VH-VL binders against q9vpl3. Designs and how they scored, part 149

Target 1, 224 residues: q9vpl3
Amino acid sequence: RGKINIQRPKAPHYERARVVAVTQPKYPELPKAKSCFKTRAERTQQQQENPYNEIIAREVRNWLDHSRLVAFFHLSSITADDIFRVRVQLHKQNLHLKSYGSKIIEQAVKNTRYEAIVPLFHSNHCIVFSPDPEKTAALLRIVRRVPQMVLLGGIVEETMLSRNQLVAYAQMPGLHAVQAQLVQTLSQAPGHLIQQLQAHQNSFVQVLDVHAKNQMNEETPKST
Below, E stands for the ipSAE of ESMFold2; O stands for the ipSAE of OpenDDE; V2 stands for 0.75 times the mean of E and O plus 0.25 times the DockQ between their complexes.

## First folded at step 6 (VH-VL)

Design t57 (framework fv_imvotamab_arm2)
Fold by ESMFold2-Fast, scan of step 6:
Structure t57 (fold): chain C 224 residues (1-224), chain A 120 residues (1-120), chain B 112 residues (1-112)
Amino acid sequence: as target 1 above (224 residues)
Amino acid sequence: EVQLVQSGAEVKKPGESLKISCKGSGYSFTSYWIGWVRQMPGKGLEWMGIIYPGDSYTRYSPSFQGQVTISADKSITTAYLQWSSLKASDTAMYYCARLDYGDYEPFDYWGQGTLVTVSS
Amino acid sequence: DIVMTQTPLSSPVTLGQPASISCRSSQSLVHSDGNTFLSWLQQRPGQPPRLLIYKISNRFSGVPDRFSGSGAGTDFTLKISRVEAEDVGVYYCMQATQFPYTFGGGTKVEIK
């Protein structure tokens, strides 16, 4: 039987949703009764766009709003069996691997605080969501054995972090207060997240070219 | 483990109201869509509609728009399919099924079905 | 609506022999994101449907490797390499590329 069913009973997503509802930034003063007008306006707007993409976009927004850990990956060619095994391993740690098209992600995050992530999804990609930010270390251990998945960056406690900042976060002690302080400290680092993440993608291509040439150069001693 | 458990069989008369249920467990109920599918006796499958429990957004098949209402209650992880006034042509097996676009696995888990018989 | 046409309506097959089911859509099932949301479902007698294959060729969890899916655009095939007694049932193709979602008419696989 399939074991990938999202979340273990001891850490259900709806508990995270409750926490997020309390900790979410306060929206404009709209009483619950008036939220129907906002919903009506949103429904009218979605009719102007591809309705199928808007449906999927709702799912993406929900994951972003109810996850305290979001990690973005570049995904190279991988078999369905291999990605399924990774998904099973991640699910055991309450980590949920999802793939969405770039246009759907763009539509989901448009006019939100997460709009800056759109440039990360120019090519093949996937996202890992979790309600538990302490699982970052487990995530990196699992992904270390999957060379097709390259970490680009992520969001922890609603703060965008570069690849290096996420790695640093994973190495810190498991005390929640200490990890929260680390996130704040790392987010004060100079530079733009998007520029740093694009630079990492460009550096990866550069490293591959250098490595390929070094492999060819190493052959000359034995083939000459 | 993911499970969708549906309410028991119903025998009704034309004109009566009915609400059947589909209880989800073993997963984040608000993170997945629930769809409803009808199967008339000896016939194939018909998609009726879907709901996203996270925000109660619904989408209906044109054939079922205005004929049924789909709803969900997050507090008890249960989705519902209801009729205000049943007719004999509503006699069918009704299935609920979970779907996920992030995995591209539409209707990956199914309920056991609720048989609705409307006669006389 | 996208019309899904399945052939054959019934496939009597001897145990251990292969079975093949065809599904044709009235329109391309390629979504704007490049994916094709074509799935295959199995329904055994007296049981609810079960997902077998999604996105044309990906086997769902727990589905034996004797099941395989192939195709592109509007023409799709489900193959069972060696039919077993437990494979008796009705098979449906389904598209989720656009609303409303639609199913094929079904193919009954039975042992002769």
Scores: ipSAE 0.450, ipTM 0.744, lowest interface PAE 2.6, mean pLDDT 80

Design t58 (framework fv_imvotamab_arm2; at its last look DockQ between E and O 0.27; V2 from the best seeds 0.00; counts 0 for: pae O 6.1 > 2)
Fold by ESMFold2, look of step 6:
Structure t58 (fold): chain C 224 residues (1-224), chain A 120 residues (1-120), chain B 112 residues (1-112)
Amino acid sequence: as target 1 above (224 residues)
Amino acid sequence: EVQLVQSGAEVKKPGESLKISCKGSGYSFTSYWIGWVRQMPGKGLEWMGIIYPGDSYTRYSPSFQGQVTISADKSITTAYLQWSSLKASDTAMYYCARLDYGDYEPFDYWGQGTLVTVSS
Amino acid sequence: DIVMTQTPLSSPVTLGQPASISCRSSQSLVHSDGNTYLSWLQQRPGQPPRLLIYEISNRFSGVPDRFSGSGAGTDFTLKISRVEAEDVGVYYCMQATQFPYTFGGGTKVEIK
């Protein structure tokens, strides 16, 4: 029980692998006292106990979770006065310009659906948040005059959009107005609701018939 | 206009409990942190801790860990600082303040303060 | 904890003259995210503190141009280019680079 068993390695694979792995990483592959190997539990605990980054990351998560419009920009060197002026202009449109460190962003979106945004923050950046996706056009108008802010892309209604898709979205009609009108229609009296449902059903059938005829015309040669 | 309105001054005896409040208005209460700061009579400022009202996550200064409880009720946009058993050394002015990390402006708006006096 | 040391403790000034307040931290205030979370607060007599300068040199909304901040690393300065009667009070530097947040001891600016 204290006798040396490792001096001639002829042991079974399982026992040898355990002893060799512990010995090899500790003694021959890591000769410096600094950078000693830490257990996974210790590394995990250290990450969980980095409270300053966690505090700021929680703020970022909250903005991401409660914003229906998020736009990401590359930010070139800009004076504090210029960025303040831009922030004031954006705020008037319920657009909130924020800037967080890239490490904070990485921690905020780790293990979330938003993890795909991390590569956008390899350099200096800023983010615009808004609860109002209809403000995308106003956002683009304001930043057009700010060459230091280069649009990279965004998130609208939980869907990631490229810069081109976000620009195209800014030109589309407001979905909220359509949804609000539908809700208003459904809240009418029961008699009116029945009448409107029947009219919509008739219109839906007519639209489908027109689409079917259009598909038939497209499939058949127009030559006679 | 962003406002933080705190509860009124308190005079208490050692051993009593106390809960003071900080009501936020004029902004999205759940989107910003609330911090608590103590100012002892004739002394400077000391950070006590913070809360994120959106999820009630709290963080305390080591000097105050276990001595006070920070909480929030987002339905009435109010943050709280609470003692279970006051000491005479708790006599001080207590401030709440808002933090906005995304603009690099910690403690951008402050409450008016709540004077707590603890004496026999 | 990061110790914040302010000098002077008291700064009596003549109306219209400049004032300068120094703040030194016990370690660098440059955060790993690249930002320096150094702020200046003003506390007028009988009032709560208010934010004056953030991230070394940026004036908070509504702060007059006569207030300016400068510095780097561990050494920071608040300047009032022309002291007015309403500037009487105690000025604090504060770091938010790491927990716990810490304040300087304060500098009382008063009219002589």
Scores: ipSAE 0.219, ipTM 0.623, lowest interface PAE 5.3, mean pLDDT 77
Fold by OpenDDE, look of step 6:
Structure t58 (fold): chain C 224 residues (1-224), chain A 120 residues (1-120), chain B 112 residues (1-112)
Amino acid sequence: as target 1 above (224 residues)
Amino acid sequence: EVQLVQSGAEVKKPGESLKISCKGSGYSFTSYWIGWVRQMPGKGLEWMGIIYPGDSYTRYSPSFQGQVTISADKSITTAYLQWSSLKASDTAMYYCARLDYGDYEPFDYWGQGTLVTVSS
Amino acid sequence: DIVMTQTPLSSPVTLGQPASISCRSSQSLVHSDGNTYLSWLQQRPGQPPRLLIYEISNRFSGVPDRFSGSGAGTDFTLKISRVEAEDVGVYYCMQATQFPYTFGGGTKVEIK
């Protein structure tokens, strides 16, 4: 009876292999680490009016009221770890990543100037808040590296912007830079004007000097 | 960096009033809740209450309702815990802590604590 | 009020060995929103409490990976895979599912 080589078990006969393959228990794939963000289905569950919701709604309102930059993102199959990484990167730039349920958002913005944002929250979403609108470029730079975050739109200085408008805004030079450029241009204008005025005067003086010299040369008696 | 800095240790007599402070820095003070926690000597932690500095909305533990007052001054990013009349039983360490409900991180940052000693 | 019960009261542990702390709640900590607001805090001697874990299993920023939280409903566990000297202190579970928030009685982790 040939020693069963335990180290290199002969592949079972193809028929046995088929049976084994069919009878192998399909272990359910370990549930992917639950994203820190609730799935859409989990968020749409009818949250009973809970005092807790009121607390969160107040927080959301406060963030909206004190933020000069608000960006709305759709989240597509992002892991908790990925969210954490993005959050850390954003935080370094004083950008605050938050996620709220759609019902919480509805409650928070009800009868406020922000009510128009409610339709943006029908899917998995997150919000980034910042007190500094100049951070828009930084925000977009960070998010570009995160394909799971899709920009939907935002609010900048109380103005609702589409995705394209927000991107365009980020490409504009900062208000202070533009103002500085304007001041520089304005400060140079008088100098240029003075130079132009002086140039004409100098040219005139030169012409007069040449004329004077020519007159002096004509008055020099030819010493016979 | 997020920091909560509390006022210094207090030694008081029974019947005296006291107001201790917790100053927040490094974050938007009005966007996060502040909670107060008592720790009696050699004992565990007790939740006292919370305040939202943005509108000064407060919630108290039933055990501390009417015994203390929690307030905040957002202009100087400071929260307060005060007693109108101290008791010997109020001797404890008092901590303030920040609550971030947006990230579901209650008490994510803590003050260094204020020791209150009430003795005759 | 929700009562939080921790066991053991004291946990003497040899350096490099694992530690486990249990926390049981008197009622389910699952909030109506579907979340479970259970946190673990560490208090080192002479220091304020520090957040370790929130929502059962999420490590707070800066917390070493040797700390892990697990559980569901009413039963929760904090595990330290390899206890270090700096891990000495009192650990508290806390529920924030319902007002008033309540803490466990604490578990003292000591080095043998």
Scores: ipSAE 0.020, ipTM 0.518, lowest interface PAE 6.1, mean pLDDT 83
Fold by ESMFold2-Fast, scan of step 6:
Structure t58 (fold): chain C 224 residues (1-224), chain A 120 residues (1-120), chain B 112 residues (1-112)
Amino acid sequence: as target 1 above (224 residues)
Amino acid sequence: EVQLVQSGAEVKKPGESLKISCKGSGYSFTSYWIGWVRQMPGKGLEWMGIIYPGDSYTRYSPSFQGQVTISADKSITTAYLQWSSLKASDTAMYYCARLDYGDYEPFDYWGQGTLVTVSS
Amino acid sequence: DIVMTQTPLSSPVTLGQPASISCRSSQSLVHSDGNTYLSWLQQRPGQPPRLLIYEISNRFSGVPDRFSGSGAGTDFTLKISRVEAEDVGVYYCMQATQFPYTFGGGTKVEIK
């Protein structure tokens, strides 16, 4: 009685087994030899459908759901020792630097209001999360001394902000409530903000391309 | 300081139930995964499963699916590993370890281990 | 399942001499995101495992620089440049590229 109510699962064991049996293919799995005839595209598709990315995406969604400050950065080559030093400085300010693969971020933000940020993560990237938006000034002060990290934009109090808007927010000395109200006032239509972020990204990519050509004078082979 | 503190050693008889614990401190418990690893006496390490305390999502190794239950209580920052009916073959050291995909550091911090001895 | 094979099973080493441990996976450990989730763990006698190296070559916090990791794809190596008495223990490679996560069989490093 009470034990049944206490042990009540959302999906009873037999109901779960029956649903799985009905939805699973009735036929035995194909022999391994026949699986070798799959095309490269089919193999890539199966890799994309691997739930591994969705599983890891739970971390990203949790950070997004519980952070009032999210800052997006392009990350150039940096040693583990150097990034660790930055993480320590950020952690003292309740700022959490995380790196996730672009596909994991895509999976995490798909069908959410934040889906528009996906283009920012085509290149190497990292994200800083914090439950305290008043730490934006401390964040920018710390990363100013880390040239490998280039600010792209962010989210404050669930509002998307461009790089310039985030810098402006950081310079406001008011109380938290006043800063939150100002963020609401500074907010842009998603389309306009995305255009600003895409323009910044394109300019940065062009700068990197010119810099690479000037320093190395090399062409990197591209997959055609 | 990040710490995982496990419950004390257990001595049980076959057929008895058992629930061991792993308490996290010094970090955001709901933001990291907890994994369980078994080490049989004189043997190597075996991954059993993981849990994400933020939403209680679990994933088990095929060898342990249906053998154990992994759970977590985020209000007391504690993860659990549970058996409904112990077997002599469950005699082992059990470790919990934190997993962080965002730092690319799987199993970065480990508990001290819980020795489970099952004998008649 | 990805099978992780370690060699040697045991490595008796004189203090101050280098030690090298090999790990081979049955499949490439490169994830679809481009990362290789290959880690090395150290277990000293009577102690829990400790993370030494993650993502092939990155040292975890507090790990001495005499430890280094290298490799790509399916072949990986852990090197200790100058073995100290504290380095006695069993070393495991581990992959977290796909489920189930799997460990190598372990290599016992002992002083000759």
Scores: ipSAE 0.377, ipTM 0.701, lowest interface PAE 3.3, mean pLDDT 79
ESMFold2 (binder alone), look of step 6: mean pLDDT 92; pTM 0.937

Design t59 (framework fv_imvotamab_arm2)
Fold by ESMFold2-Fast, scan of step 6:
Parts: C-alpha cells; structure tokens; sequence
Structure t59 (fold): chain C 224 residues (1-224), chain A 120 residues (1-120), chain B 112 residues (1-112)
C-alpha cells in the first residue's frame, strides 16, 4: 500500500532531488535505525538550512494560487535530455514542470486547505502547473510516454482530485464550462482523498516494470 | 517566446535620480523572480538583488542595501531598479535576469542590458 | 557571503585544443534540498551573459556537447573539449545556493 511506502522511515533532513537534478547519480535511501547521533553530512546539511526555503515556498504558493490545473507526480531517475524533451512538449501546451523539496512544499501549504497533499511528497516528485485546465488531456497524453512520471493526483479549479478523478476529467470534451461542471461533481464524491492519492504511489514500481517489459507505447482509442 | 526587454541607455550627472526598467513577456511574470546584476566597465558580474513580482518581496545583496531600490509592477509585467541620487561609481551596465529554482534552467533568460553613464 | 574564486584569469588556447576553467567556493554549495546550485555563464564580447550550464553539469538548451561541467561540494570545473572561434568570451561560475548570490571573477577564453 502506498501509505506504507510513504510512511517508511526517512533520514532527517532527507531532501528530494529536483527534476533538473534527476540525471545525477542516485543513492538508495538509507533509513536511520537506532543511532542518536547525526552523521557529519547530516549536521552540515542542517547547518546550511536557511530562510531561502521561505523564498521558494512563496514561489510554490503563487503557482498553486494562480494555476487552474496542478498535477502531482512521482518521479524516478530520468536523463537531462529526456526531461528537457518532456518539458518542451509540456510547454507547447502551456504546462509548466516544476520540482520542489518536500519541506518547501510543507511550508508553502501549511495552514492552507492544500495541507493534505504533504504526504505525497515524501518520495521523489514533480508538479505540473497550468493556467488552462482544458490541457489535462494533453498533459496525460504526454506523461503516458514518460514511465518515470507516475500521476498521483492534482488540483483543478481549486478542487483536489484523485488520479481516477483527473483521468475522468481529461476524458471530457474541451468545453471549459462542461469540464468545470465535472470538477464540481467529482469533488462531491465521498472518499479518502489523501489515502487514494497515497495508494497510487504503490503502483509506481509495478507500472514502470510492466511498461519496461510488455508495453512500448500507449494505445489510445482513435475516437479520443 | 520568453523575453526580457530593458530600457535604453542613460547619461546622467551625479546627484540625479534614475529609474530603469525590465519588461518580461512570453511567460507568467508573477511566477518567476527577477534579479538585477551590475557589471562595471571591464569588470565582472555582481548580484544587486532580487524581487518576486507576485507579492513584491525583495532581497538585496549587502553591498547594495540602501544604495538602490528594486520594485515591480505586475500589471505591466515590468521590474525596476532605481537610484535616488546617482554617483560616478554607478557607471556600469545593468542586467536583469529571470530565475526559478523549481524550473529546469535557473537564470535562463537575461535582458540585453542598460548602460548607465554618470559623469559631470 | 560565499566567495567564488576562478582560475585561470585568462586562457589563451589554440583553435581545436581543450580549455579548462576551475571554480572554488569558500563553503559547500549543497543546498538543504540536496541540490548544488552551481551554474556557468558565457559572455561574448559586447553581449549579455547567457546560461551555459546549471546544477554543476546540465547543459542549457542549444549548448553544444563540447561543453561539460563537473565537480562537487566546493570544487567545480568547466571544460571545452575543442575550442571554436565562437567560444571566445568571458566565463563565470555562479552560486545560488545561498543569498546573496555570487559570481566568480571570470575567465577570459581567447584564441591563440
């Protein structure tokens, strides 16, 4: 279950790599078992914490407040060329790919209605922002070709949606009024939104493995 | 197409006030920081400060705090650098640059520069 | 403030030969988010600076593959594998890990 994966122990001050840094070598996360001492590297990182996180959190808050479409993804290792290609494709659709550390996200959304999304960012992640919610279908079509990016959920017209709700929204015709009506309808559905978003992270390894072995491309219906 | 277009060259006398501009286009102006950089003739680059146009939050490099004022008007997607009283030592090329640590290329776009000459 | 030191001050190179520029910071450039905000800028004569490399080793769009960046912590290197005539200019390293952001002193690359 995703909640188990999200709740696994993390090293103190473990920072998630930004999308642009994903081409750097990755080391597996090594949980601290029993030591009460911090390593010299951990102390150095702690000493380097500065109010700059407030500056970036302000940027994140502005993107959240002024984007009508926000989509959250788990991101595994990807080359600089591959992420650049994705960024170019997204930009042509007015979609903006960003990555921020988990503590910065927490700081940006603390004491807001979006605070529930914080657990999604305990693993490597990225976010796509857009002023145009009608581009959700284009977003999902582009990301389907990028197995390193796994959709967790998002926000459409200030309403939090699960992965399945975003997929449903993307399948609607491109009339803004119709899509806005769907968002209102979907947002009224009862459910454990945060649990659903967390559960989607369980599929990351399995989805990537299936795509690597058995699937070369997506087969979308010709009519859509 | 992302562009930062700066105002034209200025020739001023010591003691005069000046306000130069940097107009952003082709992107969400309030979602990116704008920084100002000074380059004195034949010298290197120095950061002066930054502004977040979304809420006009500013940070100044210590050597420029109190020397200049950075501001922005999001309604016309323009950032400003201002002096209340110019000195001959302010003679330099001034650049604006866009930055975003959440994006793929921080400091990716730069203005063409505004040459400010201060002489008596 | 983090002090950035570049060597050499100038690098005259023969066309087609490699060039190497070093940048040293007075303290670690690893940000609390785990990233190292070390960039390299190119400034051709009479032109504004242009982003060349970001996060130590990532090439900006349109930058030829003869440019490469490497390093960690406090020591960083920009390499040009085969210098071309269009590569003439001043190269700056820049850190944005801590405010105020700071630049290296610059390295002038020239042919001959």
Amino acid sequence: as target 1 above (224 residues)
Amino acid sequence: EVQLVQSGAEVKKPGESLKISCKGSGYSFTSYWIGWVRQMPGKGLEWMGIIYPGDSYTRYSPSFQGQVTISADKSITTAYLQWSSLKASDTAMYYCARLDYGDYEPFDYWGQGTLVTVSS
Amino acid sequence: DIVMTQTPLSSPVTLGQPASISCRSSQSLVHSDGNTYLSWLQQRPGQPPRLLIYLISNRFSGVPDRFSGSGAGTDFTLKISRVEAEDVGVYYCMQATQFPYTFGGGTKVEIK
Scores: ipSAE 0.013, ipTM 0.540, lowest interface PAE 6.4, mean pLDDT 77

Design t6 (framework fv_imvotamab_arm2)
Fold by ESMFold2-Fast, scan of step 6:
Structure t6 (fold): chain C 224 residues (1-224), chain A 120 residues (1-120), chain B 112 residues (1-112)
Amino acid sequence: as target 1 above (224 residues)
Amino acid sequence: EVQLVQSGAEVKKPGESLKISCKGSGYSFTHYWIGWVRQMPGKGLEWMGIIYPGDSYTRYSPSFQGQVTISADKSITTAYLQWSSLKASDTAMYYCARLDYGDYEPFDYWGQGTLVTVSS
Amino acid sequence: DIVMTQTPLSSPVTLGQPASISCRSSQSLVHSDGNTYLSWLQQRPGQPPRLLIYKISNRFSGVPDRFSGSGAGTDFTLKISRVEAEDVGVYYCMQATQFPYTFGGGTKVEIK
């Protein structure tokens, strides 16, 4: 048949395609071709990565949309058995421990009021979800016995709370006092709230570092 | 206790429609994916597709796109696998399985299976 | 699609002996998030598949410690340190790094 059919074989030979790609530079035409459309390789790679992330992002959005309590944690090294035991304890209280990659969380909260929270997930992290905000006290009680999980902050009734505000919320005896705290938090700019959440994370890391150094120093024989 | 319970065995003729079910219990149904897996007699496992009951989003394996429909009814915590017109080649055991990307154990629970036999 | 190849096709084992199953993928199973989504499933005769191992080496709840997984990239191994009668069945490796998820062809473990 014609040259067109020869130029577009159903599948190119692996070795031949490699040799042609190396020996035939495409520099003069690359900018124009690139400006109009993506190459086949770029399109197939985008298909692989974006669909997978979008699948997981739906799950994250659903948890956020249907949870009245969301708590964010830094997660230090912990064994699979230990985290499983914590998850079982939390599940008995209708608290659901989940872990997602930072890129997936970013995609899930993109173009929402919670987009600014993405920087909180640059290290190992996990999230606890619950439809029941009154379980905040039970959550903190359980997590107090898990030193590998460090509270960073959370969301209660769609309002972002710092670590200290979440702790205060858990201790409050009545609805009116809680509402006052939520109103104060709601009036904050997202950037300021995120700064508070990140400050708690950084401060806790510093406290852990100081504690570790103090433990080391205490084990060193004191001699005068 | 997390449990996936599938509908009973089916015997059908070619050309008939069929809808089999997978009922979830003991967990938040709308927050977990349900996948469907086919196992033809004496053969291995084939992934058919998945559904997220929370928003009914579905994604199919290319081999099964257009051949079956996956759906879910969150009011009765049930996922479905449906054929508009069965073929003899659809004879197989069909399993549903739960999966969650946020948990540490993907594909952690499986249904008992539904045997579908299509013969004249 | 990622192709998963298992060897051997069958593994006849005397009770108490070890068994080893190999799984190789046509592409690296390392996801962009750094995790490797390789799992091992057990299917006993007449039963549905059961999750044994996830993310290469983590045992699922209730799975005996005689089962262990290892590997990286494209080569993975499931080991049973001491085969018991209840371990008879077909074992499958599975990848969830890319959609569609794909399974190995299966390895039948049986007592001789």
Scores: ipSAE 0.485, ipTM 0.754, lowest interface PAE 2.2, mean pLDDT 78

Design t60 (framework fv_imvotamab_arm2)
Fold by ESMFold2-Fast, scan of step 6:
Structure t60 (fold): chain C 224 residues (1-224), chain A 120 residues (1-120), chain B 112 residues (1-112)
Amino acid sequence: as target 1 above (224 residues)
Amino acid sequence: EVQLVQSGAEVKKPGESLKISCKGSGYSFTSYWIGWVRQMPGKGLEWMGIIYPGDSYTRYSPSFQGQVTISADKSITTAYLQWSSLKASDTAMYYCARLDYGDYEPFDYWGQGTLVTVSS
Amino acid sequence: DIVMTQTPLSSPVTLGQPASISCRSSQSLVHSDGNTYLSWLQQRPGQPPRLLIYYISNRFSGVPDRFSGSGAGTDFTLKISRVEAEDVGVYYCMQATQFPYTFGGGTKVEIK
């Protein structure tokens, strides 16, 4: 026996079976996350249109056409149970988490205003769709508790927004007019963006100050 | 809740026309595919075809091409399966089912079925 | 068309014992997007089919954990660890990797 408690080098049948089971491919996909782990099958031929992919691409185009909020995420390894729980929480807010292959996304957005998003889908990804842009704040609150999902950017009211722009949009709850103004400003040419933001910042600060004071006023049945 | 409700049982004679329905509720009807499945008495399931209500795109299994017409009316969230001239061999239970390629649970909801009997 | 071959045709099982159903496809079910669109359906007598398993091994909401799916490529298995009376019915494998979608021939699970 000894202090080392050395077992025989010739493994018993059970231990040999365990070693074989570990080294031999059972299901390449079983130990991995089941959602948003879509890899491109072929390195060079991925640009070619596939007739079977076109049927699925119709679904993607419909989601894009009828969603006023589209958010793009990178997805790290996550269990099937965990992603299912996230999907249920999102669904309660009319947020629809979908996963499609990179080739299908490319076929869906080819020759459209959204073709620029294709590079975002070369790694593991998923997309959240909603007809209601007011749900952007709810989306970010839910995803904040899911470190495996990393926001890359999105589309709000047909306007492409970066990650930071989408986060800024979400931080103005209850002020739809201000949010719409921000979306328009953030989507403008880079050379004019700073000028427009400075102009709107002055108005926005005034609105926020008035709003904060009104919410804390005796007129509202609330005490801070 | 998500639900697919199909029209009631039909008893027809050979040569008659028929149109059965599948009404979706509790979800965005135009965002999901609707498939039709046939089950002959005492037999297994056979895929007939699909429709995407968003643009009315249809695709049929080769064995059903030209035998039936699949359509949808998104204004009343209803998909249809139609025969211009029924045959005795069309006697079967017909199911509609929902499909979403981006969803993690494809074919998650099925209608209760419509029994079609074609005889004498 | 992809042909789905399901065995056995019937599986009489004693209550509490395991049951295993095999499904083999004539072609790989791995889609060009990397997913395997292999599902298992349960049809109880007089009822419409019900989704049990999707993406080979993921249980649909409300499906008991005694049901498990496994497999890859062209060979797939559905297992019931301890069969209960409510499990009586016909089980089908289904592929949606390639159109037309196709079903296995079905396996009837009966209590002996």
Scores: ipSAE 0.160, ipTM 0.613, lowest interface PAE 5.5, mean pLDDT 78

